# Designs tried in a protein design chat: VHH binders against UPF0758 protein CT0611. Part 7

Target 1, 126 residues: UPF0758 protein CT0611, of Chlorobaculum tepidum (q8kes1)
Amino acid sequence: MNLKVKGARDVFEYMKGRIPDETKEHLFVLFLSTKNQILRHETITIGTLTASLIHPREIFKAAIRESAHSIILVHNHPSGDVQPSNADKQVTSILKKAGDLLQIELLDHVIVGNNDWFSFRDHALL
Key: E = the ipSAE of ESMFold2; O = the ipSAE of ESMFold2 at other seeds; V2 = 0.75 times the mean of E and O plus 0.25 times the DockQ between their complexes.

## First folded at step 3 (VHH)

Design c2 (from a55 with W50G L100Y; framework vhh_7qbe_3; at its last look DockQ between E and O 0.91; V2 from the best seeds 0.00; counts 0 for: grease 25.4 > 24.2)
Fold by ESMFold2-Fast, scan of step 4:
Structure c2 (fold): chain B 126 residues (1-126), chain A 118 residues (1-118)
Amino acid sequence: as target 1 above (126 residues)
Amino acid sequence: QLQLVESGGGLVQAGGSLRLSCTASGSSYAMGWFRQGPGKEREFVASITGSGGSTYYADSVKGRFTISRDNAKNTLYLQMNSLKSEDTAVYYCAARDYGYEYTFYDYWGKGTRVTVSS
């Protein structure tokens, strides 16, 4: 039985201890069922996040392969500062639009630090 | 059902300060301030989550406004400094519960009017 995610705290707890090298930025995608159960997660990029290097087709190709109903983006900041960068906001905007068109909702983007997190949805950014 | 009541609005000169308050009838996970100026769409101002103390500000107010909350009193605050004529608006308090079933803010106040004169 897969874990159900109610909100951003559950995403943070799920990702805790699952980041392979916390000295580098990682972008993950979580694939969710219709009941918001985590089907799987996948690393999309490793290294500094730049909006121009993120391809919606790669993320949604994986989501389609997993038969995901929706997705959640997770991104770590090695600095520990969970405030979103402009690149984080641009990536989120692009992927939200792509998800809307493909009918695979981007439920949230969660930025994780060591003991805290930032949720785009909690702050009306998504 | 959660009720929100804003207070603290008024007329102030450019460069002045105001503190807005929003009293809620109960607890909520996240709260925020929105505003609507004359002839403009409603826009986000600032937000704060529960015990995590996470805050976020619109670029137009960052460095000038400070959001805070007193969870024991179910009260949200917005300290507005260095006010500009562009800050003239009706300011709305909003609240939401924890969970992805909530796509936006579920509870809204009626607003408090802020006028910044030259």
Scores: ipSAE 0.633, ipTM 0.805, lowest interface PAE 1.1, mean pLDDT 88
Fold by ESMFold2, look of step 3:
Structure c2 (fold): chain B 126 residues (1-126), chain A 118 residues (1-118)
Amino acid sequence: as target 1 above (126 residues)
Amino acid sequence: QLQLVESGGGLVQAGGSLRLSCTASGSSYAMGWFRQGPGKEREFVASITGSGGSTYYADSVKGRFTISRDNAKNTLYLQMNSLKSEDTAVYYCAARDYGYEYTFYDYWGKGTRVTVSS
């Protein structure tokens, strides 16, 4: 059975041991079923996040191919500071809008640090 | 149903400080403060999550306001320093349960009025 995600804590726990090089910033997308099971995850970028590196067409092409009902963004801050940057907010806004149009909801964006996380949804940013 | 009751609002001079409290009838995963100024839509102010205590602030209040909670008393606080006329609003306490099945903050207080005079 695929792992069910009930909330942001489960996303944080899922990502433990799944970041290839924690000294670098990674952005991932999780593709979810209608039952919030993680179908798979995919690395979108490695390196400093900027909106110019995000291609909604490619992310949602993958989501459609996976038959995903919804997606979750995850990225790590190597510093351990999980507060969202302006770039994090901008990327989230772009993908939220694209997901709304395609009816493939962006459920959350979770920033993971050493021992904690930040959820856009928990803090009313989604 | 979780019940939320705000207190601590009032009239304060610009540059002054005020502390808001919100008492909850039970525990909740995340709590926050929202506000609605005269003739404006309700907007986010600050939020704090459960046991981890992560916080987030709107840009307009960052550095001036501090959110905190006392889980033993089911009480949320907002310390407001360096108040400006723009901070004049009704301030609402809100709370939400854990999980993606919840769309937004589901529990709301009736609000407490803050007026900042020049």
Scores: ipSAE 0.678, ipTM 0.861, lowest interface PAE 0.9, mean pLDDT 90
Fold by ESMFold2 at other seeds, look of step 4:
Structure c2 (fold): chain B 126 residues (1-126), chain A 118 residues (1-118)
Amino acid sequence: as target 1 above (126 residues)
Amino acid sequence: QLQLVESGGGLVQAGGSLRLSCTASGSSYAMGWFRQGPGKEREFVASITGSGGSTYYADSVKGRFTISRDNAKNTLYLQMNSLKSEDTAVYYCAARDYGYEYTFYDYWGKGTRVTVSS
């Protein structure tokens, strides 16, 4: 049974045990149904996040294939400091704009640390 | 419904400090401060989630303002240091429920006025 996410805390809990090497930054996308159930997740990049590694066409092609209603971005900060970087904000902006055009909403970007998280949605960045 | 009441606004000289408080009628997931200056749209100032969890600050106040919360008293604080004339505004306390069905901050106080004089 697919996990229903209600908010960023659920995203943080979902990612426990699903990050292959927590000493490296990973960026994931979660594909969600109309009922906010996680259909699946996909690793977008491993390593320091940069906008040049983000290809909206590939992400949204996968979202359409999954019949996703919406998506959530997730990435980890191995240090545990969950504050968003400028790169995090740039990536979010790019995918927000693409999602708005395609009407597949970017609901949130959740940065996960060791015991805490940061939600772009909760902090008025989305 | 959740009620939010701000206090602590007033007249302060530039370079001075002021502490705003917001008392909530119950617990809430995320709380924040917004402000509206003369002739400007309302803008985000700072936010905090959970039991004193993650915080975020607008660039214009980072390093000068500190948001905090006392969950036992259901009270949100904004410590404002090194105040500038551009900080003059009505400051609003806001809160939002947990979950993506809530698109923005749903609960708002009436505001408290802060005036920073030269």
Scores: ipSAE 0.657, ipTM 0.843, lowest interface PAE 1.1, mean pLDDT 90
ESMFold2 (binder alone), look of step 3: mean pLDDT 83; pTM 0.861
ESMFold2 at other seeds, look of step 3: ipSAE 0.598; ipTM 0.820
ESMFold2, look of step 4: ipSAE 0.567; ipTM 0.800
ESMFold2 (binder alone), look of step 4: mean pLDDT 83; pTM 0.858

Design c3 (from a55 with W50G L100F; framework vhh_7qbe_3; at its last look DockQ between E and O 0.69; V2 from the best seeds 0.00; counts 0 for: pae O 3.9 > 2, grease 25.7 > 24.2)
Fold by ESMFold2, look of step 3:
Structure c3 (fold): chain B 126 residues (1-126), chain A 118 residues (1-118)
Amino acid sequence: as target 1 above (126 residues)
Amino acid sequence: QLQLVESGGGLVQAGGSLRLSCTASGSSYAMGWFRQGPGKEREFVASITGSGGSTYYADSVKGRFTISRDNAKNTLYLQMNSLKSEDTAVYYCAARDYGFEYTFYDYWGKGTRVTVSS
């Protein structure tokens, strides 16, 4: 059955073994059911993140096709430093606004490192 | 219910330091400091989680304030250095439970007043 996530720690655990090349920066989106079960995830970008690479229409088109109730962003930092960059904050803001309009909530943005994570939601950024 | 009690506030000259403490009646997943200055809305200052030990700071305090916690004592700290007059506020300790079902910090202290004089 699909993994149910209760919070950011569960997202971190889900991503273990699911990042193809941990030496590269990846941005993923997780599509969630009404019961916070992960339907699937999708790679959005690989490489240095900039806000100009984010296409909300494509992300939410996929979310609608998956019948997602909500989404979570996941991002790895190869350095292991899980502090959000300005680009991370800008991307989160863009997708939060789009999700609010479409009523497909962005529940969290989780940055994963080697043995730790950073949750935008837990730190009042979301 | 989780109870939070702040202490350590007071009057300090600009450039000075203070350390705030917040004693919790039990453990919590995430804790943070918020503040409300004169005529302003309450604003985020800093936060720390128990899982992974992550911290985050508002830009206005980054490099000057340090959040930490002692889980054995259920105590949250805020070391405030290089204080400025704009840091004058009531500082609130807050905590939240783990999970997406919780939308915001659910537990709040009564606050401790910090006054920074010029």
Scores: ipSAE 0.651, ipTM 0.851, lowest interface PAE 1.1, mean pLDDT 90
Fold by ESMFold2 at other seeds, look of step 3:
Structure c3 (fold): chain B 126 residues (1-126), chain A 118 residues (1-118)
Amino acid sequence: as target 1 above (126 residues)
Amino acid sequence: QLQLVESGGGLVQAGGSLRLSCTASGSSYAMGWFRQGPGKEREFVASITGSGGSTYYADSVKGRFTISRDNAKNTLYLQMNSLKSEDTAVYYCAARDYGFEYTFYDYWGKGTRVTVSS
């Protein structure tokens, strides 16, 4: 039931069937246990991602309530092009810094498309 | 333990091309190229993941360099076109294995020198 995440492929597989409307951009957060098991996920935004829509205090308030050890960001690109945008990079940087201060690590940011994904950690962006 | 061997470095005039290769002793999840210029810290160049072929490039090389891999031969390539003197560096092959609690052990080659003369 509780999927253990060892890498971005596991995140991609977890998100199959869990994106309500694949024609719209969604940003999710996954809350992970100390054993990197997915506790829960939550939708952060729907629609084109911009850094101004991201409020670290709300994300980390939820992470603390869930007793998460770490988090992973996930979002889909309806186009299928999984390359990160500047907004994706800005959001990742903001949440990485906040997580470092709170000691709730941002392990990865995974962009999912139809048959592939992009991992910030795998591409040295985290 | 994964072993990485780079080849293809050398001296090239500005505007020229080189193709680097890196052979791994076994399967790897993701591979990439990093470089270290004189007096600089090691910097990211390009990366490619798994069978999906997802790639990413540093802004300084985008459009000029192409990363690719042959998974059957565990070999990583970097095609370097339109070379500039700023591309002079030791180029390192790196690999990341799929493992552990979302942590990867980075494996590194010994590097191959690329010198671009103007």
Scores: ipSAE 0.250, ipTM 0.609, lowest interface PAE 3.9, mean pLDDT 86
ESMFold2 (binder alone), look of step 3: mean pLDDT 83; pTM 0.859

Design c4 (from a55 with W50G L100Y Y102E; framework vhh_7qbe_3; at its last look DockQ between E and O 0.87; V2 from the best seeds 0.67)
Fold by ESMFold2, look of step 3:
Structure c4 (fold): chain B 126 residues (1-126), chain A 118 residues (1-118)
Amino acid sequence: as target 1 above (126 residues)
Amino acid sequence: QLQLVESGGGLVQAGGSLRLSCTASGSSYAMGWFRQGPGKEREFVASITGSGGSTYYADSVKGRFTISRDNAKNTLYLQMNSLKSEDTAVYYCAARDYGYEETFYDYWGKGTRVTVSS
């Protein structure tokens, strides 16, 4: 059985050892089943995040292909500072709106640092 | 049922400071402050999660307000500095349990009134 996530701490733990070059900023998407099991994850971008690099159609095309019920965004900050940037908030807003229309929920956006994380959902941003 | 009780509200001159407290009847994963000004919708102010987590502030209060918690006392604090008349509101303590089964903050206090006068 695939790993079940209950909340943002589980997402942080899942990403340990799964970020290829932690000195670079990565954005990932996790595809989840109806039971919040991680079906798989996929790298969306590498490098400084900007909203212009986000293509909702490609993310949700992949989500549909995976038969995902919902998705989670995961993003590392090499500095270790997990506070969301304006770009992080903008990307989240775009994908939240797209997910609402397609009824494939963006369940959370988790920013991971060295030993801590920030969850958009835990902080009422989702 | 988790119970939340705010205290520390009152009348304060603009530029002054006030510290709000919220005592919870038990432990909670994430806690936050929301406020509702006269004739306005309730809005997010600040939030804090447990160990290994984080804090977050609305842009309107960033740099002026500080959220903190004392887990041993099950108490949430909001230190409000450089208060403005726009900060006048009823301030609500809120909490939520860990996990994605929670849709929003499910536990709410009755609020404490803060009035910032010129």
Scores: ipSAE 0.646, ipTM 0.850, lowest interface PAE 0.9, mean pLDDT 90
Fold by ESMFold2-Fast, scan of step 4:
Structure c4 (fold): chain B 126 residues (1-126), chain A 118 residues (1-118)
Amino acid sequence: as target 1 above (126 residues)
Amino acid sequence: QLQLVESGGGLVQAGGSLRLSCTASGSSYAMGWFRQGPGKEREFVASITGSGGSTYYADSVKGRFTISRDNAKNTLYLQMNSLKSEDTAVYYCAARDYGYEETFYDYWGKGTRVTVSS
């Protein structure tokens, strides 16, 4: 059965054990149903995150293919410091605008560390 | 239906300090401060989650402003130090409940004006 995510803690718990190599930065997208159940996740990039490497068309093409109602971005910081970078904020802004236009909401962006996380939504940034 | 009321704005000299407060009609999971200066779009200032939990600051105010909350009083504070003319704005507080349910909305106050003179 698909896992329902009620908030950022559930996203953090889902990603535990699903990051192939925690010593490297990975950006994932989670595709969600209308009931906030995770339909699937997909790796978007591996390596240092930059806004120029993020292509909304490809992310939302995948979301449409998966019949997603909304998406959540997740990436890890191997350092364990979950504070967002400027690149993280730029990526979030780009995808929020694209999601608003396409009516596939960017529900959250969660940065995961070793035992902690940062949620853009929790901090009223999304 | 959550109501937010800001107070504490006024005229202050550059280099001075002000403390803003925001009283909420009920509890919320996350709260933050936003501001809108003359001829500018509304921008994020600072946020806090839980009962004095995680905080986050815009780069422009980091080290000068401190966000805090008193959950017993449902009150959010912004301590503003080393004020600059660029800090002149109407300051708004906002609140959000935990989670991803569609029934949760952002709530906004009507704002309190801060003017920093030379």
Scores: ipSAE 0.339, ipTM 0.639, lowest interface PAE 1.5, mean pLDDT 85
Fold by ESMFold2 at other seeds, look of step 3:
Structure c4 (fold): chain B 126 residues (1-126), chain A 118 residues (1-118)
Amino acid sequence: as target 1 above (126 residues)
Amino acid sequence: QLQLVESGGGLVQAGGSLRLSCTASGSSYAMGWFRQGPGKEREFVASITGSGGSTYYADSVKGRFTISRDNAKNTLYLQMNSLKSEDTAVYYCAARDYGYEETFYDYWGKGTRVTVSS
């Protein structure tokens, strides 16, 4: 049974228990149906996030293969500080532009910590 | 329909401080401050969510402005310190509901004017 995502809290709850090594940064993409149900998620990078490590072609190839209507980025900050870095903003901007071109919307970028999250969309960054 | 009423604007000398308030007619998930200076587009200033109280600030105000809310009073605050002439603007309170069905902040106050003189 696929989970319907209503907002960023649901994304945070979905990621509980799904980050293999919480001491390392992971960037994930969630592929969503037209009904905002999570089809699946995929790990994009492990380690310190930089914009040069993201390849929109590979992410959107996977999104098209999954028949995703939209995507959500999720990444964890092992420190627990969920404020976005400049790299987080750069990655988000790149994938937003690619998604707009392909009409596969980037709905949100959610940064997760231990008991807290930050949503780009909730804070008018998306 | 959520109603938002700003107060606390006025004339202040550069380097001074001012505290804006926004009273809401009910609860909301996320609230924020936006501003529009003379001849400029409306721009984001700061935001805060109700749950967990996460905050975010535009680079131009970080370290000088502090956003806070009192959920019992349905009131949003913006403490503005070290004011500069470029902070002169109409300041708008805004709010949005939880979820991805909302495309942007849908509830807006009428604004309160802040003028920073040299």
Scores: ipSAE 0.626, ipTM 0.839, lowest interface PAE 1.0, mean pLDDT 90
ESMFold2 (binder alone), look of step 3: mean pLDDT 83; pTM 0.857
ESMFold2, look of step 4: ipSAE 0.635; ipTM 0.846
ESMFold2 (binder alone), look of step 4: mean pLDDT 82; pTM 0.851
ESMFold2 at other seeds, look of step 4: ipSAE 0.622; ipTM 0.839
ESMFold2, look of step 5: ipSAE 0.608; ipTM 0.835
ESMFold2 (binder alone), look of step 5: mean pLDDT 84; pTM 0.859
ESMFold2 at other seeds, look of step 5: ipSAE 0.599; ipTM 0.818

Design c5 (from a55 with W50G Y102E; framework vhh_7qbe_3; at its last look DockQ between E and O 0.59; V2 from the best seeds 0.00; counts 0 for: pae E 6.1 > 2)
Fold by ESMFold2 at other seeds, look of step 3:
Structure c5 (fold): chain B 126 residues (1-126), chain A 118 residues (1-118)
Amino acid sequence: as target 1 above (126 residues)
Amino acid sequence: QLQLVESGGGLVQAGGSLRLSCTASGSSYAMGWFRQGPGKEREFVASITGSGGSTYYADSVKGRFTISRDNAKNTLYLQMNSLKSEDTAVYYCAARDYGLEETFYDYWGKGTRVTVSS
């Protein structure tokens, strides 16, 4: 199934029921088509996010294999506090730079909680 | 086209408080405050998404400024406490529609001037 993403609320809705263990922090990447349709998603890490766990070459190798036009990062905070941590911002910066070089743009990073979300794009962080 | 009008700027002593308001001609998804000090580039201050949802603050104002909105009145607020001389700037209200547009923020007010005297 291919949901067309118009913005961060659609990402939040897509992730409902797709986080295997909501008591743990997960980071996902969504691969998007030229029409902003979600081709698929992939789990990058499980557990407390650190920048050292992020390997751009593996993420963008997958993006190229999927013929992705762009990507979106998503992760959950089990606490329900959707404010970005410094690690969240550092990971976003690394992948934004890599995507700019490869012209596979990071369009947003969405942090999801129980009934709310935080969008880096909506808050001028992307 | 969405129109934004700021008000509430003025002269205040360091340590004082001001409340800025921004009236919008219609609804918007995300709203924020930006500022431009003398000789500086415009910088982000704070933002809030629809229905008073998530907020975000620049490190320089966190704990001192509070952003809020009243959707029934299409009005955005910035409560500015513990003002410092570094907060002297023209403050701009901005708004953004829902979507994956590349545009930073699409709609801008003309600004309201805040001067913090020592």
Scores: ipSAE 0.583, ipTM 0.822, lowest interface PAE 1.5, mean pLDDT 89
Fold by ESMFold2, look of step 3:
Structure c5 (fold): chain B 126 residues (1-126), chain A 118 residues (1-118)
Amino acid sequence: as target 1 above (126 residues)
Amino acid sequence: QLQLVESGGGLVQAGGSLRLSCTASGSSYAMGWFRQGPGKEREFVASITGSGGSTYYADSVKGRFTISRDNAKNTLYLQMNSLKSEDTAVYYCAARDYGLEETFYDYWGKGTRVTVSS
């Protein structure tokens, strides 16, 4: 069934079983409908996240193709420590600005661990 | 309508400590502290989730400030240790809706002034 995202816990639950190799960092984007239903997700990077690996043009090209109203970023930390790195914060800032300009809002960035998560939105960072 | 009321601000000597409080009319929201120094834009200080107690801090306050909450009292705290003159600001309690469907975004208190003297 189509998951309607009401908060970061729903994102965490959605990602269970959807990370191919949890020993590596993965960054995903979730494309959302106007009703906050997950249309699909897409892998952006695999491996240590740096701002130089992020290409807003390609992310938002995909968002437009999907007719997404908004997006959510998700990534995992293999260590299980869900605190955001400086790279995580920089990537979030870049994509927030791009999304605001294109009116495809970045609603949240959720870092997932084994049994917990960190939400940028919940921490007033977004 | 969520209401946020800060207290605990005042004058304190550098190196000293102060604890800010923020009483909320409900306990379900993610909450945080922001501050605005003289002539500066408002900046993030610290945040805590309503459900899990997960916390996050700005780099400038890590190791010196501690955010916490007491859900029985609907109260958010900011323990501020090793205060510096650069910490002088009006401190604001803020809440964001937990969840993407809430129509109430960005609740703010009126602020409490903290002055750190040399």
Scores: ipSAE 0.074, ipTM 0.494, lowest interface PAE 6.1, mean pLDDT 85
ESMFold2 (binder alone), look of step 3: mean pLDDT 83; pTM 0.851

Design c6 (framework vhh_nb_b201; at its last look DockQ between E and O 0.43; V2 from the best seeds 0.00; counts 0 for: pae E 8.4 > 2, grease 25.8 > 24.2)
Fold by ESMFold2 at other seeds, look of step 3:
Structure c6 (fold): chain B 126 residues (1-126), chain A 120 residues (1-120)
Amino acid sequence: as target 1 above (126 residues)
Amino acid sequence: QVQLQESGGGLVQAGGSLRLSCAASGFTFSSYAMGWYRQAPGKEREFVATITSGGSTYYADSVKGRFTISRDNAKNTVYLQMNSLKPEDTAVYYCAARDYGLEYTFYDYWGQGTQVTVSS
């Protein structure tokens, strides 16, 4: 039932049809099992991303309730340009550090566009 | 057995160009991210560029706009087009295949390196 994630393409495929309004920027968290299966996803924010909108305590509270082993961060750029912004990098850094402390690892941050994606992990940014 | 073999290095004048190639064998090339790294004498190896299995690219700030990474999955080859070369680009350039998969197992494969020397 649950999709096993081997790489960022699997995340991109999972998100097809799951972004309510593709004209707006959405930030999601995927909660993963010990076998890297997606347990579920949750919308964190809608609209322009800034670090001040990210509350690690709420994200990891949800991860603990889901019994998640790890998480993946996903967001879309309505422009289709999947290169990370400074805000994207800041959010990733914050959640990486929080996850390391709690031992609920942030495995990747995937930016999805129309027909492509950018993976922080694949680009050695994680 | 995994093999990565670089070619195309050499001596070039500042402002010139070179095209590096990296032929890969021994793994499913289309499923791996490929990258270029470089190491100047007395320095640590540094990131230059990567290209994902899906074709997305990322570059070190020092080479953006001058270097272009590309891949040809039919030929199991990754390329680095280097334009507007500067003496600071002088280094041994290494091809890498990186499985940054989410199974928490990373298999890094490295080539032998090819020397690029940019003279003033």
Scores: ipSAE 0.013, ipTM 0.293, lowest interface PAE 7.5, mean pLDDT 85
Fold by ESMFold2, look of step 3:
Structure c6 (fold): chain B 126 residues (1-126), chain A 120 residues (1-120)
Amino acid sequence: as target 1 above (126 residues)
Amino acid sequence: QVQLQESGGGLVQAGGSLRLSCAASGFTFSSYAMGWYRQAPGKEREFVATITSGGSTYYADSVKGRFTISRDNAKNTVYLQMNSLKPEDTAVYYCAARDYGLEYTFYDYWGQGTQVTVSS
């Protein structure tokens, strides 16, 4: 059985040991079942995040292949500062709009640092 | 039967201060993230500040350094201390609650709003 996600802490715990190079920014997507179980995760980008690197068609094509009901975005800030950047907000907005159209909801975007996280949903940015 | 009731709004001169309160009932307050939003005439509702169930805070850039969100879980109340008010802060201010249920299902609850008017 796959891990159930009840909130952003579960996302943070899932990502421990799953970030290949913590000195670089990574953006991941988690694909979730109707029961909020993580089906798998996929790396979207490595390096400084920009909105131009995001291809919603490819992300949601993968979500459909996984039979995902919903998705969660995750990325790390190597600095450890979990405050969202403007690029983080732009990426979130793009994928929220695409998910709303496709009815594959973007449930949250979680920024992970060394010992803390920031949840967009928790802070009303989603 | 969720209820959010804002209070503390009013008319204040630029540079002044106000403290907003939001009393909550009908849910397990300590489990919810709480936030403040505002809406000026002719504008979309915009984010002001949030505080998580654990006490972590986040602010819109336009209010950072001037506004402070806090919560008292024993009184089921969230506060917004607003200092150095500007005419641009004039809006109806709403408190909101976001659910962290047993699964990644959540609900949005909103108060009725309180008017803040900052004269220039």
Scores: ipSAE 0.012, ipTM 0.327, lowest interface PAE 8.4, mean pLDDT 85
ESMFold2 (binder alone), look of step 3: mean pLDDT 85; pTM 0.870

